# Ledger of designs, part 25: VHH binders against Large ribosomal subunit protein uL24 (rplX)

Target 1, 123 residues: Large ribosomal subunit protein uL24 (rplX), of Solibacter usitatus (q01wa3)
Amino acid sequence: MAIAKRKPAEPVRIELKKEDTVKVLTGRDKGKEGRVLAVNRETGKVLVEHVMMIKRHTRPNPGKQIKGGIAERESPINASNVLIVCPGCHKAVRIAHHIDKIAGGKARRTRVCRKCGQTLDRK
Below, E stands for the ipSAE of ESMFold2; O stands for the ipSAE of OpenDDE; V2 stands for 0.75 times the mean of E and O plus 0.25 times the DockQ between their complexes.

## First folded at step 26 (VHH; framework vhh_7zox_3)

Design e5 (from f4 with Y112W; at its last fold request DockQ between E and O 0.61; V2 from the best seeds 0.68)
Fold by ESMFold2, fold request of step 27:
Structure e5 (fold): chain B 123 residues (1-123), chain A 123 residues (1-123)
Amino acid sequence: as target 1 above (123 residues)
Amino acid sequence: DVQLVESGGGLVQPGGSLRLSCVASGFTFSSYTMGWVRQAPGKGLEWVSDIHSGGSTYYADSVEGRFAISRDNAKNTLYLQMNRLKPEDTAVYYCAKDTTTNPYSYMEVFDWAGQGTQVTVSS
């Protein structure tokens, strides 16, 4: 058989999850830490609380109870520009994995801190 | 029921090569991320590699550059080409099937209940 290697239109693989605390590595917000608010696997980007803040003009829409004005909100940053912050050792770390065998011939793969081994997955 | 049948293991000298196969049945093979996990004597289950249904491949650091995962959807068969084998690669190798077709899944829960195939690297 031949090894089939291709680059299809599949989502970007992002190990970060909503509610992870991350540290920004580059750009105008370098060094800031914040909570991941959203992960967009189609674009490879994440929203991080209080990072890349922009002002938007919101048009009035009385039918949806939108009064209009100027609001601040986060804009997306590339997932490769952040690292997860371990809740145990409080450092920006690479993600490692641990596998637990579970019932029914199955196993669960969980994210752990590469440096201290603490779980990064919420229960 | 999901059935995964591994083969291709054996005794080889350091620096040698082996090609593992996993014949799958009981599910739509082409729709799932598939992978390889291994268990060395006295150790827990370790993730080795996976291949997305779209064809992208991923490897553990310990095998990157030496192992190549591939799939043949027409034969419902997953492969692992193992080159430059080291004594540390000695383990039972198991075929793994993601439990979901969600394209954003990264083998978070997987089936691994095949018989496995023994790879022994020793001179």
Scores: ipSAE 0.637, ipTM 0.855, lowest interface PAE 0.6, mean pLDDT 88
Fold by OpenDDE, fold request of step 27:
Structure e5 (fold): chain B 123 residues (1-123), chain A 123 residues (1-123)
Amino acid sequence: as target 1 above (123 residues)
Amino acid sequence: DVQLVESGGGLVQPGGSLRLSCVASGFTFSSYTMGWVRQAPGKGLEWVSDIHSGGSTYYADSVEGRFAISRDNAKNTLYLQMNRLKPEDTAVYYCAKDTTTNPYSYMEVFDWAGQGTQVTVSS
């Protein structure tokens, strides 16, 4: 019986950017807001400031002047479990897009708040 | 030079179907995310759909479940099967090329150098 190779889950399209403010929708940190520290589009995950904190035991490495101890760091959260917080209306919102035509037969998709229409892209 | 030639548009009744084609040249077609954008009368450009080099597909909410994007890399051709067409689908449809070869790109910047193909849905 050929084990039907599960089609690899289509990569989730992440429209979040570093420095976005997001709100956690589910899990231990539900309701918490934080700044996006990193985006991994391959894994579909984001690092959010003070979200999904884990303790990492670091062994002392005298050669690298690393003092042993317990360091806390953020762990990745699935991008589907967060929403961007609009800087205009301050609500967790879905991202819409506005397309601007640019010179040379090109266009740019800009992120906008689905609720209030404000641009989510930083100037 | 990037060349995109759209075809397959026409006049159809509501509920009808059309299949658009885009023949691409001037770049390694298989390496890029390709997509469709449209411009309705009096409106700006709207993103419709895109397909990554790896085959992942994405759709605007307005066309999800009705449109299907596909590609034939051997023919350097992009397709858009449009089913259950509505009057609000009336627009000039353009083929779009991502400016990057990143397979996880969300097509923030794209080329749309073609003349487009007119789709009219009317009773």
Scores: ipSAE 0.762, ipTM 0.908, lowest interface PAE 0.4, mean pLDDT 93
ESMFold2, look of step 26: ipSAE 0.597; ipTM 0.839
ESMFold2 (binder alone), look of step 26: mean pLDDT 82; pTM 0.829
OpenDDE, look of step 26: ipSAE 0.648; ipTM 0.854
ESMFold2, fold request of step 27: ipSAE 0.591, 0.609; ipTM 0.831, 0.849
ESMFold2 (binder alone), fold request of step 27: mean pLDDT 82, 83, 81; pTM 0.839, 0.850, 0.827
OpenDDE, fold request of step 27: ipSAE 0.719, 0.716; ipTM 0.892, 0.888

Design e6 (from f4 with Y106W; at its last look DockQ between E and O 0.85; V2 from the best seeds 0.65)
Fold by OpenDDE, look of step 26:
Structure e6 (fold): chain B 123 residues (1-123), chain A 123 residues (1-123)
Amino acid sequence: as target 1 above (123 residues)
Amino acid sequence: DVQLVESGGGLVQPGGSLRLSCVASGFTFSSYTMGWVRQAPGKGLEWVSDIHSGGSTYYADSVEGRFAISRDNAKNTLYLQMNRLKPEDTAVYYCAKDTTTNPYSWMEVFDYAGQGTQVTVSS
């Protein structure tokens, strides 16, 4: 019986980008700020530096000279639980959008701070 | 060549409804995120809504709950149902095509080469 390949889950729109600074809104790390390390648009989660740290037990592998130990790493947080920190006003803000017309009947949508209007996109 | 032909605009009273259509050609319609943008008199281009190839829909805050975007891939047609129209919805509405087939993009760069369709909401 050919296992019907489950239709890929609908993508979740995340407007955060790698290297954004975000503030955690909820949970154990509420109030913490960190840099976005990765964005997973399939799961709707982001990896934020020093946020949602978990201990990973590494099994010793003598054959590979791997000493067993406990390593700490970040775990993904739901993107809805963080806000981008505006580099202009330094507040956690929701993202607004500005559209710039470009040549050839094209346009670019850019992220802007809803509070101060500063562009959030890196030049 | 990408062609986008908008229709369905008109004059309506506040609280009225319109349904816009966009017929697309020159590309694989089903593979792209499609959307609507608008330009009001004396204002810049504003994002209204988009729909992913997988069917996920997104709206600007100003139209959320009033507008509904949909698509018929068999007809290469994009739709915008506009309900509870307001004077501030008065604009030329353009069909937009994402420049990428990436289903996880938020239509950062898009084509809007059509002539647009005029929507006027006035008492």
Scores: ipSAE 0.632, ipTM 0.849, lowest interface PAE 0.4, mean pLDDT 91
Fold by ESMFold2, look of step 26:
Structure e6 (fold): chain B 123 residues (1-123), chain A 123 residues (1-123)
Amino acid sequence: as target 1 above (123 residues)
Amino acid sequence: DVQLVESGGGLVQPGGSLRLSCVASGFTFSSYTMGWVRQAPGKGLEWVSDIHSGGSTYYADSVEGRFAISRDNAKNTLYLQMNRLKPEDTAVYYCAKDTTTNPYSWMEVFDYAGQGTQVTVSS
């Protein structure tokens, strides 16, 4: 008897990458800009620096030399609620793509600003 | 030996339809994201569409709503249904294969090794 392998969930397609600057489109942080700290393609969410801040209480644990206290952390937001900020035109923009041919009958697809055409990938 | 054989191109009037096919061999078709890129006369390669190994589809803005990508894993065949064709769609269309089975890749680097199939939209 073989135990059938459950098909893996398809990752959520997220065009954003770590270190992108994004602008929040909705919610309490609407209009804030911040750096993408992490992208979670299993959940479709991102962490954005200084966005959706929450307070966490850490209990004291003298055995581990932990004093306890309150720490602030970013909480995840849906990737659909942010938009990349173009470093060239400084606007929140949709992502378009450019293709560069490379050796061996291959090509690379890179992200560009839909409005001004500047690359969004760090080259 | 990656082999990609495109077919189904032709001459069509604006507003017409064509269905492109790409028969693939030399790799495990069902494990890869596949897609279509095109090259108009005198232009570079343009990304058109891709379909994830899990089945999700994505389109360039210029074709979204008019083109439909699909795949038949049992026949190792990729399709592109092209409706409401415009003169700007005139190009050689290439079947594209992601270079990796990494589920997070989404055609960032790809093979376009076939001969392509010519689509000409002219009145």
Scores: ipSAE 0.550, ipTM 0.805, lowest interface PAE 0.9, mean pLDDT 87
ESMFold2 (binder alone), look of step 26: mean pLDDT 82; pTM 0.830

